# VH-VL binders against o27280, part 150

Target 1, 266 residues: o27280
Amino acid sequence: MDSMNVPEVLEIKRIVEESESVKTFIFSWDFRREVRPGQFVMVWDFRDEKPMSVSLIDPVRSEIGISIRRVGEFTDRVHGLSEGDLLGIRGPYGRGFELMGRDILLVGGGIGMAPLAALADEATARGMRVDALVAARTADELLFLDRLEAAGVNISTCTDDGSCGFKGFAHERLLTLEENHDMAAVCGPEPMMFQVMRILDERDVPAQLSLERYMKCAVGICGQCCLDDTGFRVCAEGPVFWSQELSRVREFGRYRRDPAGRRVPW

## First folded at step 7 (VH-VL)

Design i12 (framework fv_libevitug)
Fold by ESMFold2-Fast, scan of step 7:
Structure i12 (fold): chain C 266 residues (1-266), chain A 122 residues (1-122), chain B 110 residues (1-110)
Amino acid sequence: as target 1 above (266 residues)
Amino acid sequence: QVQLQQSGPGLVKPSQTLSLTCAISGDSVSSYSAAWNWIRQSPSRGLEWLGRTYYRSKWYDDYAVSVKSRITINPDTSKNQFSLQLNSVTPEDTAVYYCAKGDLYSEYFDYWGQGTLVTVSS
Amino acid sequence: QSVLTQPPSASGTPGQRVTISCSGSSSNIGSNYVYWYQQLPGTAPKLLIYSNNQRPSGVPDRFSGSKSGTSASLAITGLQAEDEADYYCQSYDDSLSGYVFGGGTKLTVL
């Protein structure tokens, strides 16, 4: 209970190189602290603490995995670590994905495939039919294809440059895929998620989307974080939202705000 | 091509309910990204957004704070229209009422009905 | 009173440049896009400018919009007789959670 709010110092058991810019760090985990796909943890390198989505949930091996993309000083330091080194882990936090129906479409862009890979494992374990659209800028940035294939997922790919699969954006590829799914789950760059949501809404497919920004608010360290219009709080209600909730939010997929509150396009 | 056609009474007595209907052609009232709005215009208050309704997995509505306690906007999918009900009207509610289509995400109104002058008098 | 402030009138002669201002606060124009509408006598408003400075198809390039801080401006160059109309700015207000309009500017072409 309370222990989830105190960092536990864990040994890096294994590191999986997913791409040149993404690594998955695997830790032994006590599953008395339940973890669901779509939830995140706080990762502490003894200098800074950052939220990271859980990308592997394996109760049989008693392991979790955390996939981290190299984007700045903190992630550069963490990428420099080796098996046997220590990190602080706190959590899990946030609202996870809900599964319903018999078939699910996953649409992931870049590192957004990380929480969806954990969801794919859960969905296939429940006997659902899983279709995944995996999108990236280039073939080298497509993530978790081997893991999805091993889970029995039906995979479609697209890359902006055409180096693998369909040449184009995720929403353009989605228009060529079958229209019938009981639900969808979407995670990736916000403009991609917005375009995908529009198509899924037109097809009457209920979708859950993961907005991973502001996750540290869930632990009370950033104060109050809100989306526009309805006052939704990503950290309190999210990071996972149903599409009907997000269709109310003016800023979703259109712009973000800088520290001064000014609108900045994606 | 989207067209909006308004109908309803042009005269309402104080304390009664003002009721207007907007019929939609060239689009569906339940279409994705569409928000269906009521906006009024009077010499004393200018243009005022009153509220909107829109469909996802269910119907949603949003109302301006100034009218929230008195207003209901209702869609009718079978007739492809939406309506405005404004309760307990006063002479201050005298205005030209417009229905308007907005894109849910674009925050502007790209198609407007012809407008209906509603006079609130005894 | 309107939430956004516009001058009640503006005027010019054919061929001149006219500018119409729209002033707000940090909760509306300061943090949100601005839109402009043209209303000819006896007609509904028509979208003229969206997202601060973009024109819908069919709107001539002599109409332009701009935004700086908590204020926005509509500029009309090469003024023509058919531009005589009322002009309204519109934004969103974060504190009200709703759309807000300016009081309107009656443009007279002399």
Scores: ipSAE 0.006, ipTM 0.421, lowest interface PAE 14.5, mean pLDDT 84

Design i13 (framework fv_libevitug)
Fold by ESMFold2-Fast, scan of step 7:
Structure i13 (fold): chain C 266 residues (1-266), chain A 122 residues (1-122), chain B 110 residues (1-110)
Amino acid sequence: as target 1 above (266 residues)
Amino acid sequence: QVQLQQSGPGLVKPSQTLSLTCAISGDSVSSYSAAWNWIRQSPSRGLEWLGDTYYRSKWYSDYAVSVKSRITINPDTSKNQFSLQLNSVTPEDTAVYYCAKGDLYSEYFDYWGQGTLVTVSS
Amino acid sequence: QSVLTQPPSASGTPGQRVTISCSGSSSNIGSNYVYWYQQLPGTAPKLLIYSNNQRPSGVPDRFSGSKSGTSASLAITGLQAEDEADYYCQSYDDSLSGYVFGGGTKLTVL
């Protein structure tokens, strides 16, 4: 609706330090405006506006959380804020994840665990069995392990450097895990998601993958918000796509485009 | 290391179907980082990419707009090869046909078959 | 007709520098990498330059590539007799959803 397109100025109620580079900002939320795991909001610091995935959805406490990784000027400014400070929030936008079956697998890399943490909360609340593969470059970059454990999720970890759990990449770890899941949800770097999608497709496990790279289209900044061969617009039809949709896209997992539209390898 | 070997008829009559095969050694046709391409070369049109087939969870094929209605490119995993079928050929389809391996991450053609001259004539 | 435009011929004498241009549009060279191939008589094309300016193993340093806007260029320094060949540029075209080639440049070493 129209009310979703006007920024609401909200007070930062609580800040959770997830790691040295990631914080979760928690706000009171009116759940007459529905928000689902996998959706994003536009965060406005009264100078610039950026899309951020919703990482906590708590109707009981009437709260949402937004997890933000420090990667540039905007996110550095937001990380400098304190409880009681104000941010503009607009949304939510995009297609969220759909839950189906009884046993689900979550595969998250780095900050990609943020929308999957919200999904894990919903799935466990519905009585589903949730297995999560949490991947990062180092142990210090593994996110939401305490939240997933508290929710009753079965957790496997892997790190590139072997500092926690399996030494290796998410897809290598996935090959050693149980194959019986009704669906999977995947979010992280595209090369990781591509490798994971291939394995899940071979196992005949339907997967949903979250692509965030073109979310600027939601605010009209991008003139062309399409995936390479299929014509899907991430802001309009995503950010969550089924694996059968993405397997047709030559670009997925292989290269991306910079703001000028030029190909850049992952 | 990778070698591509082509086979197929050198003469095809107008309105018939052109059929060529490309046998792969030193790699698997189902290598998921690879795309297997057909490219032709004629004096009138120069080098022209016709299409490819590649494995990503499932097999896919992409085709150049100019031939899309007449062309099929298919893998054969049991023989480690892929094929080209071009329907309703005309003298304009006379060309040297190459199979070529592409890399999906960089999108260049780093290995080529020997080429097959196909003449479309009655 | 070729989608990318190259001069049909170029020439030089041994030791000189020769450049071969390749012109496209925003939907191809303007948005994508450029690749160059060398074709000796009676042989298949061979990859010479990839990703605008990178050389495969075995390609001499005297070959280099560049890209600016919607155009690309292949430079050959210290021209040698064995460089006499046809040269083709290649990119991807977003509007066609396919790979596109230049018309080729026949390089003659005088």
Scores: ipSAE 0.006, ipTM 0.501, lowest interface PAE 9.6, mean pLDDT 85

Design i14 (framework fv_libevitug)
Fold by ESMFold2-Fast, scan of step 7:
Structure i14 (fold): chain C 266 residues (1-266), chain A 122 residues (1-122), chain B 110 residues (1-110)
Amino acid sequence: as target 1 above (266 residues)
Amino acid sequence: QVQLQQSGPGLVKPSQTLSLTCAISGDSVSSYSAAWNWIRQSPSRGLEWLGYTYYRSKWYSDYAVSVKSRITINPDTSKNQFSLQLNSVTPEDTAVYYCAKGDLYSEYFDYWGQGTLVTVSS
Amino acid sequence: QSVLTQPPSASGTPGQRVTISCSGSSSNIGSNYVYWYQQLPGTAPKLLIYSNNQRPSGVPDRFSGSKSGTSASLAITGLQAEDEADYYCQSYDDSLSGYVFGGGTKLTVL
């Protein structure tokens, strides 16, 4: 790593509990180092480093936020931290979302709503009409409804168990929503994103999808990135891809690979 | 328009528990983005924030370090109100107590209750 | 003692400009928004300025806020008798993980 890519040690300024399993960590940020929705940072707890999407971008307060779901050893340690504690942050990295047109549809599942919350803030600030479909397994796992409401976003919800909004999956709810959008942005579990992409393609709505598993490729850690269906391999810079790019990836939404390169179902 | 109405005793003896309630009209205690605060005002300490509670998928609370060991702020969704319980009071807790609605992201207090003078004396 | 420092008093005559200062540190005003409240005798504080320099609906443009570094200022132009009140600044303190207030300034209209 060169000096431009060394983690900066930052103090946790605020922590917002978004749910039982999700916290947003807020840091002071110098916006001479520009950050766009859809980009990520590497978070270092002085033992391990993981990519995390930026969920809050506030140049007026000079702050960024990262939202972290408790899913394993690293995230359990970070969740144990308090305001005033230190984390290493480097970045931002990756390709951010592009905004075009007047109307945007956001489709977020679980923690995938985090980068879309930052995008919603930018889209509304630009005067775009924003519709958001927020999906989760249960009502308690729906995220950022308060931020979206405060921003003037038109919100639809769905839960697998029917505890809030439409009972069913995101793609099932999407079939009941208005078809006219200039673009869409999608982030969530890969099977959800695949089904949503298919519907948007049929409606001729260009979509951008954010894939967590490709974040490491953007920082040069890319041991198993292969995007092809013809036997040739190329590492594309992520994590945001247009639906046209993903339509050629056989793995997207169908299977993943283990360290030995073997297919593992979702 | 949002209105906050306080109720509770104005005189408490040392070592006892202070209990105050704030009734909300014009808004829901479970409104997102809203934080429900208790703030007190005394000649010796000025305005002092005590803590808040807020709703997401469940209730969260945070308290000022100076009172954290003896304070609880609780919502009551059925009555659309929230309360303050302050244990083991001393004469130093004598103050006018206000409930106030804040905003979690902008961090100001846009609506205040009328205030309750609480005197801690024998 | 209050975390933010204000002069305990200020005074002016009708029509004059009065400024009230609020001094903090990098952990509060230096990193966060500043808010101002007006408190008339016997009433609760009322929000006067939010986010350094923004006015709520109904607040006259005679009231303005500013922030520079670790300090903030409330300016009142065209001072009027009804402006006689206590004024408080407020911010958030990162090191205390909580909201902090100034000691208050009693404004007297002579």
Scores: ipSAE 0.000, ipTM 0.433, lowest interface PAE 16.2, mean pLDDT 84

Design i15 (framework fv_libevitug)
Fold by ESMFold2-Fast, scan of step 7:
Structure i15 (fold): chain C 266 residues (1-266), chain A 122 residues (1-122), chain B 110 residues (1-110)
Amino acid sequence: as target 1 above (266 residues)
Amino acid sequence: QVQLQQSGPGLVKPSQTLSLTCAISGDSVSSYSAAWNWIRQSPSRGLEWLGRTYYRSKWYSDYAVSVKSRITINPDTSKNQFSLQLNSVTPEDTAVYYCAKETLYSEYFDYWGQGTLVTVSS
Amino acid sequence: QSVLTQPPSASGTPGQRVTISCSGSSSNIGSNYVYWYQQLPGTAPKLLIYSNNQRPSGVPDRFSGSKSGTSASLAITGLQAEDEADYYCQSYDDSLSGYVFGGGTKLTVL
């Protein structure tokens, strides 16, 4: 719809400090515009516009939340805002997660836990059993543990430095978890997602993966979404893809393209 | 434990079709994590990858450019096996033929069949 | 003609270190992982090293791999008589859209 292509100016209702580098901005939302976990919105600070995944969907309170990591000039400006300040929001856009079966594994790395936190809320509301593997570089970068625990999610953690839970990467921790699931959802750094996908595929667990770099494809902005395997194109239906769709794609998790078109390893 | 067992004739006449079968145990030919490959080895060409088949909502096959016009690799889900057909063979197709399992994301061959020597001669 | 270049032979004495090189181009080793296989006489190749430098379970730590630019190397330390075999490198070639192998190196333990 055309109305989704015009930013609505919304007041920041409250801000939650998730970590030193991550804040969740909460807005009143009219749920006549449906929002699903895995979808994103365009956030406009009246100078630049960036895609951000929706991390909270609360129709009862008529609120959405958007979690933002501080990584550059735009996000620095947004982090400087206070409750009562205004931002432009348009959307939602993109393909959201689909739920099936009776149990789900969530595997999230860093800010990738943001869309998975919203998914956990929906899955638990549907009566699904939810297991979450939450990964980060350090304990201070693990996100949404209190929200997940309050929702009754079974949580495993891992950190690269061993400061909380398993010492190591998400895929190394996943190898020690032998429980089977009807499906999985994965979001985080692409190399992490690639390794996790391989393990889930070997276990014949259907998985959906959320790829940040394809958010622009969902709004019709696409140049580098076309991949090296010419038999498969992912530029139209992002950011969430089934693992079976990604299994033919040579580029996923191995390299990206710089502005000159050269391959750059992750 | 995955095991691959090959069968097929060791002698084929020039211009005929070479046909080999690889029976799989310890895994499913339709496993989403696996691709099923044929690789041959000859003194003149060394190890040469010929192609693979794998299942992702439907069956896919990929073939080496050098044999693409003559080769078919097909799964048989009822017998849990896959086959190689190579048409219009010449003496240059004489080689030991291996079937091999690949984890699709790994791009290497972690299990191999025993190998079948195929001689193309009149 | 193999796409990746290996020396046809290498040799060493028990206890010594041996290295086997594998040279390619930007379309294969320069852009993709390298794998190594050991082939004992009369047997199928066996995976020895994957993803440039990783060992499968059961492979001794005497075997190690490395990659730099468009070349890769297999190192064997503490050489033993049982290491006498043919060794092959493998990668993926983007321009061919397929897997490629080195010509193989016959390692003799003197």
Scores: ipSAE 0.007, ipTM 0.457, lowest interface PAE 11.3, mean pLDDT 84

Design i16 (framework fv_libevitug)
Fold by ESMFold2-Fast, scan of step 7:
Structure i16 (fold): chain C 266 residues (1-266), chain A 122 residues (1-122), chain B 110 residues (1-110)
Amino acid sequence: as target 1 above (266 residues)
Amino acid sequence: QVQLQQSGPGLVKPSQTLSLTCAISGDSVSSYSAAWNWIRQSPSRGLEWLGRTYYRSKWYSDYAVSVKSRITINPDTSKNQFSLQLNSVTPEDTAVYYCAKGDLYSEWFDYWGQGTLVTVSS
Amino acid sequence: QSVLTQPPSASGTPGQRVTISCSGSSSNIGSNYVYWYQQLPGTAPKLLIYSNNQRPSGVPDRFSGSKSGTSASLAITGLQAEDEADYYCQSYDDSLSGYVFGGGTKLTVL
């Protein structure tokens, strides 16, 4: 729709500090524009525009939340904002997660827990049993644990350094978990998602994975954002893909592309 | 403990079809993540990847552009093996043919068959 | 003709360092990982180095790999008689949509 392609200037209603490097910005939202977990919006600071996953969807309070990690100049500027300041928001864009079955496993790494937190709320509201494996480098970088607990999610944690929960990577923790699920949703660094997808595929658990890096091409109208072997346009057909769709993609988990389109190993 | 055993004729006449089979032990041909490859080695062209087959929800095959019009790689789940058929052979197809296991999520070949010398003579 | 270029031969004496080069282009080594295989006489190739510089279990640390731009190198330190073999590099070529190999290097231990 035309209205989705014009930024609305919205007031920052509340800011939640999720960690030293992550904040969630909360806005009043008119739910005549439906938003689903796994979708993203373009955030405009009146200078630059960047895609950000929606991390909170609350129709009862008429609010959405957008979680932003401090990783560069744009995000540094946005992190400097206060409640009452203005941002431009347009969207939502992209394909959201699909829910099926009785039980779901969420596997999130770092900021990848942001869209999965919104999915956890939706899955819980539908009466699904939700298990979440929350992964980070250190305990201080584990995100949304209080929110997941409040939603009734069964939480496992792992950290690379062993500062909280299992010592090791998400896929190593997943190998010690024997419980089957009707489906899974995965979001985080591509090397993590690649390893997790491999395990879930071997267990015949259908999984959906969110490819955040390609959201930069993300207006949904250009053909520039394609995956090598499939021709999928991530901005139009993603960012969420079923594991069956991604398992043929040579690029996934092996390399990324620089701004010139050249392959760069992970 | 994956082992690949090749079989097939060592001599093929020009214009005929080359047919080779690779029997798998220690793994299933339909194992998810496994990719089953054919690679040949000749003095004139060196090592040359020919193609692969693998299973997801159904069977898929990928082929090198140089042989794509003449090649078929097929699995046989009942015998736990996969085969190579190369049509319209010429003396340039003379090579040692290897079957090799790769992983769909890796770009290397970690297990190889013994190799079969195929001579195309006139 | 092989797509990746290796010297056809290399030699060294026991205990010496030997290096084997592998040269490609932007569509293969320049954009993708490099792998190395060792082929002993009368045997199939065996994976020696994967993903530019990683060793499979059982490969001694005197074998190492590196990649810079469109070229890669295999280094063998403390050369031993049992290292006498053919060595092949391998990558993926974007323009060919397939795997590509070097022509091989016959290493002789003098």
Scores: ipSAE 0.006, ipTM 0.416, lowest interface PAE 14.8, mean pLDDT 83

Design i17 (framework fv_libevitug)
Fold by ESMFold2-Fast, scan of step 7:
Structure i17 (fold): chain C 266 residues (1-266), chain A 122 residues (1-122), chain B 110 residues (1-110)
Amino acid sequence: as target 1 above (266 residues)
Amino acid sequence: QVQLQQSGPGLVKPSQTLSLTCAISGDSVSSYSAAWNWIRQSPSRGLEWLGRTYYRSKWYSDYAVSVKSRITINPDTSKNQFSLQLNSVTPEDTAVYYCAKGDYYSEYFDYWGQGTLVTVSS
Amino acid sequence: QSVLTQPPSASGTPGQRVTISCSGSSSNIGSDYVYWYQQLPGTAPKLLIYSNNQRPSGVPDRFSGSKSGTSASLAITGLQAEDEADYYCQSYDDSLSGYVFGGGTKLTVL
């Protein structure tokens, strides 16, 4: 193991309650280790290690933030921690988002807004015009609205149940929004990202999509990190891909594979 | 309802290029839900998938290994059609050629043209 | 040469059950869905079964599909004269990165 791949034990400086199921854990960070929106780190609770996207990059305060949804044993343990407790962090890993043009669209679903919140901060700091479509199942699951507003982002919302904003799915809401963007960045459930990619391709808007479902290992590769047909290694070559790279991947948005390689529909 | 209508010559001489066109009605050739395929059928080889073209952020084409060096499948968005060009034909290329729409959601061919018998002979 | 293997012929009398097999390998049927097509003389193939065992609208429920390991089968119950046709299985082959078909089975209704 190299020193760059050994977890650094960091103190939880601050915890932000984003929703009932999501918390952002904030750490002091030495920015001699560059970190970019769209990259991830491995979070170690001294028992298990899991990949988590970076949701806050603040070089002025020398802080990074990692947003974690409570979905299982590891995340339940981490959610039980308090300010002053310790976690192991190593990384960053993966390919981050690239910014181009002047007008950018962000489309995020649920926890997928986490890496896009960090991207929004960078894009607005660069003087770009940022429009964000924030989607969730219910109003309580819409994330980072206050941060996006503080950054000067133009926000549209939608919920499946109609409890906030447009009633419907992200792609249905996108059809009612302005088409004039130089690029888009998309992160959320894979079926949502697939439908959004279709609309953006029809509008000739280049898009970057973040595939987080196969981030199983940060050091090297496992078989489950490969995408069918192209051989992309999400943990090594992703998690961010341009839409032209994903448009040829047969499994994107249609099905996934289990450990034995069998197809499992969404 | 999607309809596919084929046109092209029924006779081609050996070493020449076979050219067929498939006109689409009821859908757009640039529809994101579609892939546009050429499939041929001969008594000796049965049904053979030759390739497809489809639009995402740009046009892509995929070809069967057996014909990849000789085949081109191109869309024409202005005429709402797609074409097949097969170079350096031999008598072994004699077959009924079908254009077919693939469903992006599924790995099947849900609409077929009526077929064009192409004979490669001098 | 066909990548998937089917019997070249099958036969039955009206009212009987007929099955048509389709054999492949781990790179096609073993890893992907199976589809079936019916081809009447002088016509294009028509989709009969998709995703191993699903029927398109308008296909009678006496047609059914199944898959086990690297093999699949099409079953026709209550055989009728109108079922006399060629039947083809189809899958996707991961090693070839392309669609593959069976050699076809000519079904004769006696």
Scores: ipSAE 0.000, ipTM 0.456, lowest interface PAE 11.8, mean pLDDT 84

Design i2 (framework fv_libevitug)
Fold by ESMFold2-Fast, scan of step 7:
Order: structure tokens, then C-alpha cells, then sequence
Structure i2 (fold): chain C 266 residues (1-266), chain A 122 residues (1-122), chain B 110 residues (1-110)
């Protein structure tokens, strides 16, 4: 995969409303440029550029999808766009998930289900058995349930408020689920991922975790997206890391840093 | 092109440890896209997968249930090779032993070593 | 004791079609891909078919695979003398958590 410095201007082919706060933007894609689940692209609205995970990879239709949650000025502008409008896309960047074995557990929280939905499609297409634990604060924030169900994924849900599925947190639900998986992939809020990682480590299930951390540069030459103790650059060496690597990072699941370098608790 | 070259003693006494090595050229033993397997072939048991080792930020090894208590498969990154150690051998372990490369799923075995006949006797 | 069942032998004459079967159960072929290997006398097995019906580069289109339920088949059309070899099927077994092979079929070209 080559790193590209200039974004390609692509037409929004279709928009799927995933929830009140999340939309998936679908573009025609030339698959001579490989895209793997867990990779991200830089989305440019001709004013600002932000990293977004690829949530749909469809070589049969020659399409990719990018799921965006409305959380600020950039995402508000992008959510205001319509089919036929243009966005700049450069990438993909990052290593993405590696698939191994025959059975995979996906554990996703909120928008973290976006890269896992793409992974679920790939795993099911390869004939793997896929179990997904989909977690959110409320039922309204559970994402991609219809898409996962259509793909034949075995779905468990949990919500903090009990409005759908198990009442409680992802790690609490995971303790009640079957242990037999060749690997796991996890994406969501860092405190959730930290707790899930601990359980999977105790079960000797190799896990990959995707960090959707603050990133200032897509090409990985800047140090602004480094993890505290390891020097890993999320945009260059991630966003996907093995659980053994993350277990050695002092900040993971405990605090983050603002642009001034100050610790901010989760 | 990937090539696998096996070496090790062809004769082992019952109760001893069988040790074989597989030297890799055209790829790295720590390649993220590879799993490194041992498979044996005997007239009585046919082809039998014994286990694999592979690198995914750390080394992992998986073993067939039938040999799990007696087997170790280890990489050697400095020599670009991997090895098989099978403890407490019996005449039933007499077989042609192959090393083989698989994809990281170990879905199939696309490159095989030449094979080493190991006889367990006397 | 092979987990997958193949006929021990098969035969044909040049130009004809030969089919080799591989039978398993729901825990292996029924839920997983099937692979086929060709082994010429005195050589290591060579991958012939992967993922039920796909051919690696360099494998002639005379070789094809199929899978239905808990069984798979390897078909060789336009049989040639050079196809005389042992053929093995392979899958993954969920109950054993490991890879399993068929007992092998010795194909003789008459």
C-alpha cells in the first residue's frame, strides 16, 4: 500500500443513515489500491481534514464506505452533504486488522463498530465463524445490527441503561459469553477496550485493539499521535495493536493527553 | 520463491526426543503473512498435521491434540528457521516429516520441504 | 486413522474424466473449506485446489474442486499420464481444533 499526499476528489454515491448521529458515506473505489478492515482515510471537505475509519469494503460493487459520527464543526459540515456532493479522500493509512484461525470475536462500542463491521464482512466472506458483542450507552447508539445480521454474524448486545440486550458494560457481558475463539478484535472507548483486553488476555485469546486516538497527521511522520510509554505512532504503527503491546502502555485505559501534553482522565 | 530445506537425524531410539529443523529462504520466519507448520506422513496414519508457529507481534504456537503433550515447535529468527521437538518417541512416530508454509490462517499449505524420513527403532 | 474418507484408489485412461471423493462430517467439511494436494512419487505434496474450488497459478484448468454438504470432490478432465499420483483432501475440524487430511487416493492412468 502506498501513502498518498494528495487527496482524490470523489463523489458521494450513497449515504446510509446508521443512527441519528452516524452516517455512512459510500464512494466508488478503485481496488488496485488495497484497503483492509481497520485502516483509515483522511477525509477532506475542502476546509479541514480528519481521519475516519473505513466501515465498508466491497470489491464486488467497487465501493468503500466511511462512517462518521456528528461530534463537532467538521462532522456537522460533512453530515450536511448530499448524494452527488464531493469529498477529498487520501489513504488508506495504517496496518489494519490481521485475521487468523477459524473463529473470531468482535467487541465494539459505539462508533467503534464501524471498522469492525468491515472486518465482520471480510471474516464471514472467508468462511470464519463470527461472534459480535455490540455495546452502546443506549439502544439508539447500537450500530450495524442489520448489516451484521444479514452477514450471518452471531450477535450479542448490551447497553449501559438496559434498553437493548444485556444491561451493563461490554466487559460484564463478555464474562457471560463463550470463551472459544481463535482471535478477537476490539474497538470502542479506551476504558471499555482496557477491560475487555484484560478478560481476553486471561482467556489466552489473542486480541487486536483499534485506537481511535487524537491524530494530527495521516502520513505518520509527526509525533503527535504517540502513546506515552512505547513511542508507537497511532497513524503510522496503528491504529490496530496487539493486546500484548497495549498491556505495556501506562496511559492505555487510564488517561489521555490534550494538545498541550497534559493528562486528561477518561 | 519460498524454499524450505529440512535437516535432522533420520534415526531416533524409543523414549528419546526427535529433533528436526527447517531452514527458510525467500521469506522471513517472522513474516506477518506466514504460519510455519510440521506435518508427518506414515502408511498407518496418512498425513497428520502436528502444529505450527507464527509471529503476530509475539510468537504463538498451536498443536494437534494427539501430540500436544509431547511437542514443541519453535522459531529461530537469527537463523531464519523453525524446529520440531517431539518427546518420548515410540515406533508409531516413524514417518516422513515435512515442514510447510501456510497463510496466517493456516488454511492451506502452499510450500513444502523435501521431507525427512525418521525411523524410531532399537 | 484419517478423519476424512477417500477411496484408496481410482483409475482412468488418457482423455477421460476421473472424480475423487472426500467425505467428512458437519464439524469439518460441513462447516469449513476443502483443499486438495497432489503428491507425485518421491516428492512432497503440492497444493492443487484451495477454498473448495480455486486453483493456484500454474495448475491446469483440467483440475476442479467442488463441495456439497459434508462431502467434496476433485475432478480431473482430459486425464493425462502425468496426473498419475496420490491425491489428498484437507479441511479443518472444529471438534479437534486442528487440520485434518483424507487417507489419500492413488490415481493410476492406464
Amino acid sequence: as target 1 above (266 residues)
Amino acid sequence: QVQLQQSGPGLVKPSQTLSLTCAISGDSVSSYSAAWNWIRQSPSRGLEWLGRTYYRSKWYSDYAVSVKSRITINPDTSKNQFSLQLNSVTPEDTAVYYCAKGDYYSEYFDYWGQGTLVTVSS
Amino acid sequence: QSVLTQPPSASGTPGQRVTISCSGSSSNIGSNYVYWYQQLPGTAPKLLIYSNNQRPSGVPDRFSGSKSGTSASLAITGLQAEDEADYYCQSYDDSLSGYVFGGGTKLTVL
Scores: ipSAE 0.000, ipTM 0.388, lowest interface PAE 16.5, mean pLDDT 82

